# VH-VL binders against Prefoldin subunit 4 (PFD4): the designs that were tried, part 11

Target 1, 129 residues: Prefoldin subunit 4 (PFD4), of Arabidopsis thaliana (Mouse-ear cress) (q9m4b5)
Amino acid sequence: MQQQGSKSGSEMEVTWEDQQNINIFSRLNNRVHDLDDDIKSAKEKCENLEDAGNELILADEEMVRFQIGEVFAHVPRDDVETKIEEMKEATCKSLEKLEQEKESIVTQMAALKKVLYAKFKDSINLEED
Short names: E, the ipSAE of ESMFold2; O, the ipSAE of OpenDDE; V2, 0.75 times the mean of E and O plus 0.25 times the DockQ between their complexes.

## First folded at step 3 (VH-VL; framework fv_tislelizumab)

Design t4e (from t4 with heavy chain Y27G S31R, light chain S31D T53E D91Y S93T; at its last look DockQ between E and O 0.01; V2 from the best seeds 0.00; counts 0 for: pae E 17.7 > 2, placed apart)
Fold by OpenDDE, look of step 3:
Structure t4e (fold): chain C 129 residues (1-129), chain A 117 residues (1-117), chain B 107 residues (1-107)
Amino acid sequence: as target 1 above (129 residues)
Amino acid sequence: QVQLQESGPGLVKPSETLSLTCTVSGGSISRYYVHWIRQPPGKGLEWIGVIYYSGNTNYNPSLKSRVTISKDTSKNQVSLKLSSVTAADTAVYYCARDKLYYGFDYWGQGTTVTVSS
Amino acid sequence: DIVMTQSPDSLAVSLGERATINCKSSQSISDYVAWYQQKPGQPPKLLINWASERESGVPDRFSGSGYGTDFTLTISSLQAEDVAVYYCQQYYTYPRTFGQGTKLEIK
């Protein structure tokens, strides 16, 4: 993000409010990047849990080999299935919340961009790759 | 004031590579996304691709295998290459600038490219 | 890809009357929509950003509205210089996509 003063144009005064808006935008932008990472991680976990659940459904054994850390234990299939389902539900709900948060932030950023570009035009750059 | 101007050959033979250049004045390309858009005769607008500040690019999936966009910041120019052209690639080609979450506010006048033997 | 569908394809309106052009997206795109005016032999000109924000220098008779999937460009009182092809465009995601265009003529 860059602020460049145009040499030939009327020097537009940056107010305190303007600076605050710019700062907020920058913060929100950083938050979006963090959320992207979190969302990616949550999606992967949700998918892995779903796959694990599906594999258990196909299992015929009443007792299944379950890895806890570096230890393998025999656990009733139904118990593992229940646990995986609970974990999946929790993870997927968390994912939904993250996505909602991102959406909210993106909406706010868009609003800030409207305001800032309306005032500063080409004298401000709020863009990134 | 910002100005964009497309330049390149108006005639290209089938199977050859179309090469165009967009020269930007009144502003630095390092501050904007630069896009290529084309318009076949009597048809609508088709987005070709974009080049970012970093030089990263994004292309229309329908053209991705044939399109290359690059830039020379020292000359304030963006280039388009479209390989293996056919008659279907006959169009007016535009370069335009963009801001994130913003429409194309500045356009070149466009350059006509005809693909013919 | 997000598909932008305009309606109608062509519109004839009397001078001084209201012209309305619609654009529908294949999925929700919030307000990330632009409208362009293109006259023969010229590049498109940006009229509206963010579905409803007029670009600098655009007459007040032009207005945009909509959110989600349905968007509208309105010319409150058609002038002779408004004869052109109009395009909607989404910039919600890549690839950028345009409507097929609406040809506006004087009746």
Scores: ipSAE 0.080, ipTM 0.708, lowest interface PAE 3.2, mean pLDDT 91
Fold by ESMFold2, look of step 3:
Structure t4e (fold): chain C 129 residues (1-129), chain A 117 residues (1-117), chain B 107 residues (1-107)
Amino acid sequence: as target 1 above (129 residues)
Amino acid sequence: QVQLQESGPGLVKPSETLSLTCTVSGGSISRYYVHWIRQPPGKGLEWIGVIYYSGNTNYNPSLKSRVTISKDTSKNQVSLKLSSVTAADTAVYYCARDKLYYGFDYWGQGTTVTVSS
Amino acid sequence: DIVMTQSPDSLAVSLGERATINCKSSQSISDYVAWYQQKPGQPPKLLINWASERESGVPDRFSGSGYGTDFTLTISSLQAEDVAVYYCQQYYTYPRTFGQGTKLEIK
C-alpha cells in the first residue's frame, strides 16, 4: 500500500476518515498475510493426516507405531484409525474458520479499495507487487 | 451467526439522557463498525452514527451535539448516549454491523424508547 | 447530506406481477446503494448490496440495478410474503441516508 499526493496542479486533503481507511487497509493486509501462513499450515496438517490414514490402510499389522509427542508408541490399529479421524475433523473445522476470516477480510479490503481509488484515483497504490 | 441485541430503559423523561447498549455475540466488535439507527413510530430510518474499528466516531450532524457512541471491547459492547431528549426522540433504536462499505448485513431486534413524562 | 428519494411512496401490485421501485440520489454515488425489506415489528433485512448484488438467502425474484443517481429494485413475480416497506440507502459518504420508504401491497 502507498499513499501519494496529487501530482497535478491541485492538491487533495486527506481527511480523518481517509486516514482511518488507509490505516484499516494496512492492518487488514498484514492480517491476510498472517492468515495465509496459518491456512497453509492447517492445509498441510490436514494432508498429513490424510496420508497417515492411507498409510494405515497399507499396513497389515494389528499394532502400529503412532507418534505421541516426541516418542512413538505401539497402539492398536483401530485406536489409531479413530484418533486420525478425530484429528482430521478438528483440523478441517479450524481450516474452515481461518478461510472464513480471510474471505471476510478480503471483502473488506476490496470495499476499501473502491472507496480510496474513487477519491484518490492514481494518487495511491493499494495493489500487491 | 453474529447477533446484535440492544438493551436499555424503554421510558425516558424529557431533558434526560437516553442510554442504550448493543451487545454483540458470535463476533468481536474490534473487527467491524457498529452503527446506530433509529426509526420513529410510523416513520423512516435515520442514521445516528458509527464507531470505527479504531474507536473513533462519526455522528449525524443533526444529532452530533447530543450524541456519544463508545465501546467496551472487553465486554463486546457498544453504547449510545443521547442527551436532552424530547418527544421527537421517541423511536425504535437499532444497532447494526457494517463490514466496511457494505449495507448493514446484521441488525439487532431493536429496542423501543418512549420519551414521556 | 445526500437525499435519497424513492418513488412511488406506495404501490399495489397483483400477485405474480412485476413490482418496480425507484430510488434517486441527489448526487452521483456510483453503485454504493443497498436495498432493505422491512416487515412490521422486524428490523430491516438487507436484500441488495452494491446496487445489484443479491445477498445470501434472498430469492432470485429480487433484483437491483442502477449506477450514478438512478436505482431500481424489481420483484419479478410478486409473492404474498413480499408485502413490506422497502428502503434504499446510500453508503457513499457520511451521514448515511435512507430513502423515505415504499410500501408494497398486494392488489
Scores: ipSAE 0.000, ipTM 0.555, lowest interface PAE 17.7, mean pLDDT 83
ESMFold2 (binder alone), look of step 3: mean pLDDT 92; pTM 0.944

Design t4f (at its last look DockQ between E and O 0.01; V2 from the best seeds 0.00; counts 0 for: pae O 8.6 > 2, placed apart)
Fold by ESMFold2, look of step 3:
Structure t4f (fold): chain C 129 residues (1-129), chain A 118 residues (1-118), chain B 107 residues (1-107)
Amino acid sequence: as target 1 above (129 residues)
Amino acid sequence: QVQLQESGPGLVKPSETLSLTCTVSGGSISSYYVHWIRQPPGKGLEWIGVIYYSGRTNYNPSLKSRVTISKDTSKNQVSLKLSSVTAADTAVYYCAKGRYLGYAFDIWGQGTTVTVSS
Amino acid sequence: DIVMTQSPDSLAVSLGERATINCKSSQSISSYVAWYQQKPGQPPKLLINWASTRESGVPDRFSGSGYGTDFTLTISSLQAEDVAVYYCQQYYSYPRTFGQGTKLEIK
């Protein structure tokens, strides 16, 4: 430990390594919550972009309304289609990376749970409420 | 690694509702756009519909009045219901997924054969 | 609905020779075309996505080309295991639509 330790005769002590594992678990848990929010937002964006693209493909209008900042502007349909497809590709790639990161972190957290519960059993709670 | 498996009754009486289930293993259904496609005996492929991440759906206009696609995240399953069936609905039914938005179907189930009598 | 029209409906090609299958869309769909191979009793298998990109594990003898409305699947040196029905599919818009299929046989 970093503070003054006493020789209490306890058979179980929290070591520096144990504290590092607990700290790592806490950081990973916070990251998972951030990732869940980002993934939800990215999925919603992907679906909205696909819906917008499908509506444009069915329209026969040359000019369409498209939001630019606070105003709608009339722009060529083909330009909007191109922009929507670019945004779909970027969002989809971002979503894949986010989901891969989450899967990795959940695996790491499961491994840490096993180690910490094996040592501390009911003395520690790593579960979400 | 990810696998899709269709299941359901092989025989359905005319005018009844066809009900099929797609079970995903090796992954979560919340990670995919899941589609249903069918193939009548000796014929080509017909897209039935898709269910989005959010649970929203898009259906083939030719079937829209009779089709419902839904999901059950707790069972990791996607369901297809097709009402008022006729002999024309006899086909092999597949579920499939794309890798990401706007991608072709890279994973297909084995297919399940549904026969509708006269 | 975007109609995908394949030609020919069937063809026979000698082993080791080149096979060519065409697919035409009823409107421009950029490169949003896939090609599938289907053998009897099996689900379709994705060969080519985005008109020309081979999927992992697909042999080099398969290639795709095209942009806009005209697309081609080429098998440069036909093997016995390539006997199947081939489908093109657009994923530019909903509903997703497939070509009618092309049956490939050994001559």
Scores: ipSAE 0.104, ipTM 0.654, lowest interface PAE 5.0, mean pLDDT 84
Fold by OpenDDE, look of step 3:
Structure t4f (fold): chain C 129 residues (1-129), chain A 118 residues (1-118), chain B 107 residues (1-107)
Amino acid sequence: as target 1 above (129 residues)
Amino acid sequence: QVQLQESGPGLVKPSETLSLTCTVSGGSISSYYVHWIRQPPGKGLEWIGVIYYSGRTNYNPSLKSRVTISKDTSKNQVSLKLSSVTAADTAVYYCAKGRYLGYAFDIWGQGTTVTVSS
Amino acid sequence: DIVMTQSPDSLAVSLGERATINCKSSQSISSYVAWYQQKPGQPPKLLINWASTRESGVPDRFSGSGYGTDFTLTISSLQAEDVAVYYCQQYYSYPRTFGQGTKLEIK
């Protein structure tokens, strides 16, 4: 995001409020990128947990092979099922919150764009390349 | 790492047009506000003008009638033209990048000396 | 145009002592002030932005303060490498304008 000056020969006055708005916009924009990464990661985790759950449902063994880090262990099926469900719920809720935050930020950014472009017009660039 | 470098004739005759070029490396000029600043020998700094990412320009009113700033995106260069030069235009000329929205000048060229003499 | 007036024009300070440079604007410019250090044969170097924010790599001994019309650059403990000319600059409006500069020397 860049601020441009006024038309040739004219003075442009930047206020403290303008500075604040621009700074906020920049911070929000950076946060959106972070959120995109987090959302992507959360979606992947959720999908993996769902797949694991589905596979577990198809299993009829009392003891199942479960991966912990790089190690496989045999654990009771019921324990794994419970753990997967808990993790899935937590991950999905987290994902929802991330999505909501992103939506909120995007809305705020849009509002800031309106204000800043109204004042600075083509003397400011708030668009990403 | 963004770098700026000024280039042009070191000597210009009175009444002629001074032409300088600022070559930007390590980044695209389309993303920056590029300013021109000059410094007469032993004196302070004078802001000449700026070119926006959009191509719009803003000039110091004291020089407006004589100054033209333009850019060539294909060459990643910004140009300064100052017409009808006099001895008063003798100075080190800098191009500089504006920080973010073009507020302070965070990256400067090394400057190029221009002498106006017969 | 907004006029930036620095004081003093020149300053001699002993090593390890505090150096203070002032800058006054002809009108209120909020925090839209930068400070530069210029050594002989070099372009100005940005030290302080937004009146009080140090640029990356700038030693902690440098600090900026002020709001409105009165601004100050302070070097808490002068070092030999700090000998230079210092400039304040406003970016509140166009045209951008600089102070006349302050030459800082070692006493």
Scores: ipSAE 0.015, ipTM 0.641, lowest interface PAE 8.6, mean pLDDT 90
ESMFold2 (binder alone), look of step 3: mean pLDDT 92; pTM 0.948

## First folded at step 4 (VH-VL)

Design a10 (framework fv_dupilumab)
Fold by ESMFold2-Fast, scan of step 4:
Structure a10 (fold): chain C 129 residues (1-129), chain A 122 residues (1-122), chain B 112 residues (1-112)
Amino acid sequence: as target 1 above (129 residues)
Amino acid sequence: EVQLVESGGGLEQPGGSLRLSCAGSGFTFSRYGMTWVRQAPGKGLEWVSSISYSGSNTYYADSVKGRFTISRDNSKNTLYLQMNSLRAEDTAVYYCARGPLRYFDWLYFDYWGQGTTVTVSS
Amino acid sequence: DIVMTQSPLSLPVTPGEPASISCRSSQSLLYSNGYNYLDWYLQKSGQSPQLLIYLGSNRASGVPDRFSGSGSGTDFTLKISRVEAEDVGFYYCMQGTHLPLTFGQGTKLEIK
């Protein structure tokens, strides 16, 4: 974008800048809904991996039964340990990045709301529901 | 209907190679682990190899490790067994079986193919 | 490796009579999740094996209720309450608790 931002005007005219800010808010709001779904999914995966790690049987066997939810498998012990650690690292980092992105977007939306509501007041509705 | 059809069996000399195929139909092939089980003439069943639904994990009986390679092509709904350094003891009917079920589920083999015969003789 | 031992190896039965096959494992098949990973397969003459019983006692889809599986740990039994002519063939138990997967040597059920 070649736009620096939006300014509150003294007149109740919808300018190109105002329309761009409204469009940006709508895109960010849609992204937050997508992120909420992704965050929920990532949290469930992270919790399942925590549970799976806590339930591992480490009894001098080369093969270990691995369980995630109701799924069971016979896999090499080294593969199970490595896979759980890799998946945990990847999933938890992914969750952290998704949460950070959401916080950034929510902050941007709050700033856009402040600018747009200062100009339009009750003439514009930027609901997040 | 679920069907598994094996092919690729034949007569080979000791030290030779054969590649077996198993074509799956009537189910979502990519959601199931697959297994090869063999049966020597007049003998019982012997597990040979299994592969996970994605192809990422493979398992082998000690008697075939380093000689046989199990693989799959989910886009073609086909399971493979590459058999190298064949021995007379590898002579058997080779069955393709569906399982373990559901991702990492090592429960049982619910469907079996008709088998393909491998004979290793000089 | 877990050794699976079946008894008897040959089982002649009169039609309508009950039949029983034993399967014993050299190690417990009871996993920490409470399941016995023991299956029973039937191979009729000239045919591929077919699943009969899984996880010790569960009948596979389409299997008549005259078939039942029981047992836990190292001692398992397959029972046929009333043998029919279509039941002839080789019966195999299999353990899935530990790799390598291993089968019993097979029991031949024949009609007298």
Scores: ipSAE 0.000, ipTM 0.502, lowest interface PAE 21.5, mean pLDDT 80

Design a11 (framework fv_dupilumab)
Fold by ESMFold2-Fast, scan of step 4:
Structure a11 (fold): chain C 129 residues (1-129), chain A 121 residues (1-121), chain B 112 residues (1-112)
Amino acid sequence: as target 1 above (129 residues)
Amino acid sequence: EVQLVESGGGLEQPGGSLRLSCAGSGFTFSRYGMTWVRQAPGKGLEWVSSISYSGSNTYYADSVKGRFTISRDNSKNTLYLQMNSLRAEDTAVYYCARPLRYFDWLYFDYWGQGTTVTVSS
Amino acid sequence: DIVMTQSPLSLPVTPGEPASISCRSSQSLLYSNGYNYLDWYLQKSGQSPQLLIYLGSNRASGVPDRFSGSGSGTDFTLKISRVEAEDVGFYYCMQGTHLPLTFGQGTKLEIK
């Protein structure tokens, strides 16, 4: 029973549709928290790959600068740089997709909040974090 | 299907110039280093020059250093060899070759058909 | 420059018999990463070279298992367990450990 204080005044009724919208909001809110963790991890990985690329470039320049004699390594610097850049690009594309998904979900949550708050006003609390 | 097609060879006098091209198709050209190898008539293989996948690094045999310039245009999937100050000893079939692995320029698993350069008076 | 020396220079073989080609380098080809940068190529008459073996012992794609490469440092061998008519041509070893890249002088394999 959704009604309380029978025989009294008018009480706001929560319909099946309202409950479904509340449930959808809760699922989307949980997904946003998961996405925030994934986004943070992806950002850290992008930063680490950028740092690794910069350190490699410095190391390669130091090796070339200090190397003397007629024998030398022939591993091209840009081959390693490209491998790191490819990994960085893949991670950054993943990050962009995660951010786009979060934006879409936040938009859906805002729409659900508008519908639910229009009916229930301050009598419902939709917490995000 | 991976293909490499060389062009630009011909007859030239000593001191002249020629520009060779190698057109790649059937693979992501911009991710492979590339190499030129030559073969004089009735002789063995001789490395000429190599270029990294981006074009940033170039390598040359001592016999051609200062006379030949390797370059590439990744937007056109094409490798080049500019040959200046030609000598009779540069007479050979010139092959372009692709490495086995991305971002490498060794272990030549695909070769073009070759283009003939003849330097004679 | 690293000099690559092949032996024999001429190798007449009866079909079905084994064949072996030696390649020796003037300096070790063992690189600091543990690999020997030694390739084997076959050039058939009127054709471009083709890769047989890379990094000393690895067969290239499409190369029959009758071909094998072995060796380390300065001594390398290409073996054909059972020579077939299609195997005729010039065989070249090449080192990539140090610049400049250098090839052996070639071995002509021909059917008796």
Scores: ipSAE 0.000, ipTM 0.506, lowest interface PAE 20.4, mean pLDDT 80

Design a12 (framework fv_dupilumab)
Fold by ESMFold2-Fast, scan of step 4:
Structure a12 (fold): chain C 129 residues (1-129), chain A 124 residues (1-124), chain B 112 residues (1-112)
Amino acid sequence: as target 1 above (129 residues)
Amino acid sequence: EVQLVESGGGLEQPGGSLRLSCAGSGFTFSRYGMTWVRQAPGKGLEWVSSISYSGSNTYYADSVKGRFTISRDNSKNTLYLQMNSLRAEDTAVYYCARGPLRYFDWLPNYFDYWGQGTTVTVSS
Amino acid sequence: DIVMTQSPLSLPVTPGEPASISCRSSQSLLYSNGYNYLDWYLQKSGQSPQLLIYLGSNRASGVPDRFSGSGSGTDFTLKISRVEAEDVGFYYCMQGTHLPLTFGQGTKLEIK
């Protein structure tokens, strides 16, 4: 017998593999939400680094203001430019990796949905949010 | 949608002043460099001035240096061009454009959106 | 200042035929990062300029695939594989490698 409120009065066979697939889907769904936040953050960081580099290059100054947290430092322009370029490269590479990971996970979730819905139909609801 | 709307053009006498405005919408204005480009009647395009995203860095064509001042108010999403000591050769349609920024290798360095232009006529 | 020279200045084309516009710079536009900061813009009669091609060869969003850009250093070309009536107007190249930003003198494409 299913829980009170279920429309099905029949017993449905749920195998160990089915339960594992449901658990995997849940973990992947949580990871996608984390990835969406990370992707948004990485895009903002890339944009901020582009803007900082733009101001630095146009300033034509030997010494430039560089902010880390609450601290401002006067640093040689070349050092700041190099650091911004390194951070930008790292952030953009990270963004590409995050986007590829999301695409892979979404594909996996779609495959799991097909398998689970083929067996359980209306007896299961796989929420993506 | 990205939109740039210009205003402030008109007829002025030599030695007079005009202030042009360009209102941006549909994008985060404070994240983009902005530029003024002009076009004299029957002539080609001429770069006038550019301003960084924060407004701290400004650049001018030699022909307008010392007479024109580019500025922006990011809280109002608006770009300005204060034109002083106007000359007959300043007669042109003035376009507001987003970008370009001459920066790192991964940055697009182009004018992707343009306003409709505002006409400035300097005549006695 | 970098001088941008376009050729031809007037380009009459039969509809459906290809068209080609040359843009030459007085010094190399190739930056140390490997990019040529050269853009192409189209200005139709009574309208604002619109971006066609950026960074030498990249087609802007919404621009038909019959438009293409090529070249490096000092010699650049804009090609239209088959000219349509809507393509008439003035074409400008622009360099963004060095300040001041400079435009070519413009090429008028018109239907013959």
Scores: ipSAE 0.000, ipTM 0.506, lowest interface PAE 20.1, mean pLDDT 80

Design a13 (framework fv_dupilumab)
Fold by ESMFold2-Fast, scan of step 4:
Order: C-alpha cells, then structure tokens, then sequence
Structure a13 (fold): chain C 129 residues (1-129), chain A 122 residues (1-122), chain B 112 residues (1-112)
C-alpha cells in the first residue's frame, strides 16, 4: 500500500478502495451528464405534446385539416386527440425511465461522496458542475 | 381541483427549529417537483428550496443551506421543510409551489399554496 | 447569481389605460433548448402569488387575453392592454435558467 506524504504534517493514506471509489464517482458523473441531455430532450417533447393537446380543446371543430405531402385531408378531431395523447404517454413513460436511472446514479454518487469527504474532507474535490 | 395546503408555521426564538408541511391534492404528487418560496413582511419573493419528483435531488438558496432540509413523502402527498438554527432573517410567509411539468422541478410554478407564517423573534 | 431588475417599481394607472412592466436580467435567459425561462407572477393583496405568463410569452390557463409577455435574452416586458381594478397587486418576474432561482424586486400596480 502506497503512502503519499501530507504537506500539512498529517499522514493520510489513499487506499486501493478509495481510488476505486473516486474512479466510480467519475464514471457515474459522466453518465449523469449524458442522461441530463436525454432527459432535457424528452421533457421538451412532452411539453410540446401537452401544448398541442391543449390547443385542440380550444378549436371546437369536429374535423381538423391535415396535410401529408400534396394531399389535404380532413381528419376527425378525436383521431388527432388520440394520437397526441398516445405520443404524450410514450414520451412521458420514456422520461420516467430516464429519470429513474438518473435517480439511481445520483443516489450512488451521494453515497460515494459522503464516504470520500468523511475521510479526505478539504483534500479532495469531486466536481459535478 | 389542484390544492396545496401549508401548515407548521409559528413563533420561535433565534436558534430554534420548526417543520413546515405542504399537503397536495388534485394531482399526481409523485410526478412533480416542489418548491418553497418565502416572503418577508413588506418584501418581495425569495426562492428557498426545491426538490425533485422522487426526492433524490434537492436544491437550496445559499442563505438557508446547511440549516434547512427539504424532503417529501410521496405516499402521503406531502412536502416538508425542516428549519433548524432559525434566524430573525427567516421571518416570512412560506409558500409551497408546484412545478408545472412531469419530472422537472425547474419549470414554472403553476399552483401555489396559501402560505404559512414563520416568525423568529426573541 | 442572475440579478433580475424590474421597472417601474411603482405603477399608478388609470382604469382602461395600458400598462407595461420591464424585467431585465444580468445574463441571457435563453437556454440551449431555445427557451427563455422567464415567468411572470401576480400577487394580489392578502393573496398567494399566481402564474400569469410562463417561458417568456405563454399565457397561463385562465389568464385574460389583455395580459401578454414578450422578450428574449435579457429584456422582457409584461403588458396589460386595458387595466382593470382587479389587476392591482405586485407583479414579479422570475428566472429559472440558472440556479439559484431569482425574482425581480416586484412592481406595485395601483389604480389612480
């Protein structure tokens, strides 16, 4: 086991377990940043679908004009509402899954941070940004 | 339909503690982030603390960090604010506010409670 | 911390006249997702705050169409096209782009 001297006059040994915990924290922190991007995207999509659904309740029209390519069609309002609600449910379900993964990782990071700070205090800096 | 009801405010001495509660109804409490905002007598609004939908992520204003703890019990549809080491500057009406979007505490607050008054005085 | 500056702080208005409140931020509120996390709240005397406008320009459910929000980046405006007696109270802008969340000082709208 390697001992690296403390410049403050106190000895502190960094163990193999400590180094593994630091490495794990770094990997989890990188994963959280990737998840935050995915979560942000999913939240924006969920919000846009909710706004679209709310707009339909104000239209009070039985048929909605819809265009695909060169074809104009009148689609029953109920069909459009159903499709938006289905897409919203799918997006919100996906978002829930991403948030659960992030919650698990953040919980692990908090536990690691607590252990590392209890031992090293001011001599370690765990960046989360 | 959506209701938020705060309780737990009162008079306390400097250095004392109080625990605020906010009971939510009319929405799926476990899906929304929640926030505490306070207002000192005759002053403006000040953000205090926010908590994610699950309770795993918490955020605090620098003025309360280390003294206040935000938490939630999703099985009881209730938000809490544990206030320790109270100061005269903590005297305010404390409002509970609901986040507007599923799983995102950072979006605008669409509903607010009636507030509960905290007075810290010797 | 992002500083939110409102003007005017006191706004006496004759009923039926328009009113405008400015809100300026010390940093851009335009996030990488294209949204300005700038919201407006109204607090009537003896009441809790209520949402008026969210994400810069979107009117909240139940809010009369005489209220509108505009702006992007660092300069935002809340406009009331025809002020009514029920509109009296304190108006606050709030930014949610960066932590900590910060509010403007508040603008008191009064009927003359």
Amino acid sequence: as target 1 above (129 residues)
Amino acid sequence: EVQLVESGGGLEQPGGSLRLSCAGSGFTFSRYGMTWVRQAPGKGLEWVSSISYSGSNTYYADSVKGRFTISRDNSKNTLYLQMNSLRAEDTAVYYCAKGSRYFDWSYYFDYWGQGTTVTVSS
Amino acid sequence: DIVMTQSPLSLPVTPGEPASISCRSSQSLLYSNGYNYLDWYLQKSGQSPQLLIYLGSNRASGVPDRFSGSGSGTDFTLKISRVEAEDVGFYYCMQGTHLPLTFGQGTKLEIK
Scores: ipSAE 0.000, ipTM 0.527, lowest interface PAE 14.0, mean pLDDT 81

Design a14 (from d6 with heavy chain L101T D105E S108G F110M Y112V; framework fv_dupilumab)
Fold by ESMFold2-Fast, scan of step 4:
Structure a14 (fold): chain C 129 residues (1-129), chain A 123 residues (1-123), chain B 112 residues (1-112)
Amino acid sequence: as target 1 above (129 residues)
Amino acid sequence: EVQLVESGGGLEQPGGSLRLSCAGSGFTFSRYGMTWVRQAPGKGLEWVSSISYSGSNTYYADSVKGRFTISRDNSKNTLYLQMNSLRAEDTAVYYCARGPTRYFEWLGYMDVWGQGTTVTVSS
Amino acid sequence: DIVMTQSPLSLPVTPGEPASISCRSSQSLLYSNGYNYLDWYLQKSGQSPQLLIYLGSNRASGVPDRFSGSGSGTDFTLKISRVEAEDVGFYYCMQGTHLPLTFGQGTKLEIK
């Protein structure tokens, strides 16, 4: 048989820049997985505090109780409302920051994919979940 | 090792005063609500008083309100109970106990208890 | 004030047999968050009380799995599946749903 073949798929060199981009992509991909776990946890906390605030609105007494995780207390309503608002603000702000970080990383990963796929095409596999 | 140790008990006459102390060790004292529970000889447990983690909020059983004062010094990891106008019915072993972890907590299940200190009020 | 009533007050058991203690509250202990603020304590002779069960059914750290708590609202039960000699003492329920904190009168578990 006559040999048929293109040389386009067999003579690509991995440059220092290519290796840097691959390494950066790998680090960013690992960070996204960590962030997904943190975001899920922060969302649950934010929702729990929202629920606690809603329960407080339904209470008529000066002394109310609320629970975060496995802790609870009997406190004056105004103290409980202030503390729930404070913790909700902190938790929701933390969630927003985590989501912003993920957005930045996903954007960077997309840019790196474009550069790497333009050079290596099907010869490189960059998976993200 | 998480531990609570009470002291200050003793014998006193009706109308007298005593000050109980409870020293915490092995945990971050300032993060926990604290409670005093008493037990008269041969009787059950009775809640006496509770204090928030910061000391800003205090609660008392009706039987001791106006006579007893709960306080704490977080810099010394110590809880106090000032007992004034003592009555014979205040005779009991007094236990200090800690509540659950910090967040808005001063009342709850008590997972660590001291050994108790005995208060006897008689003439 | 919420009144806590325990039964029986005296519970003689043979080692290896099950035991059950009832605790009833004069008002519901079910809070709007779905929890019953009912805890169980054991006080052995000459010792301080120790936490067994918190928030109705959760075993405290180090508590053997032969101990279990159940119930909701006004009726609660502490069960010991197989009584051991070391389980002797006074058992107390406590409610934390409303101030003041109140205890049951106690149940003395003793070996026959």
Scores: ipSAE 0.000, ipTM 0.509, lowest interface PAE 17.8, mean pLDDT 81

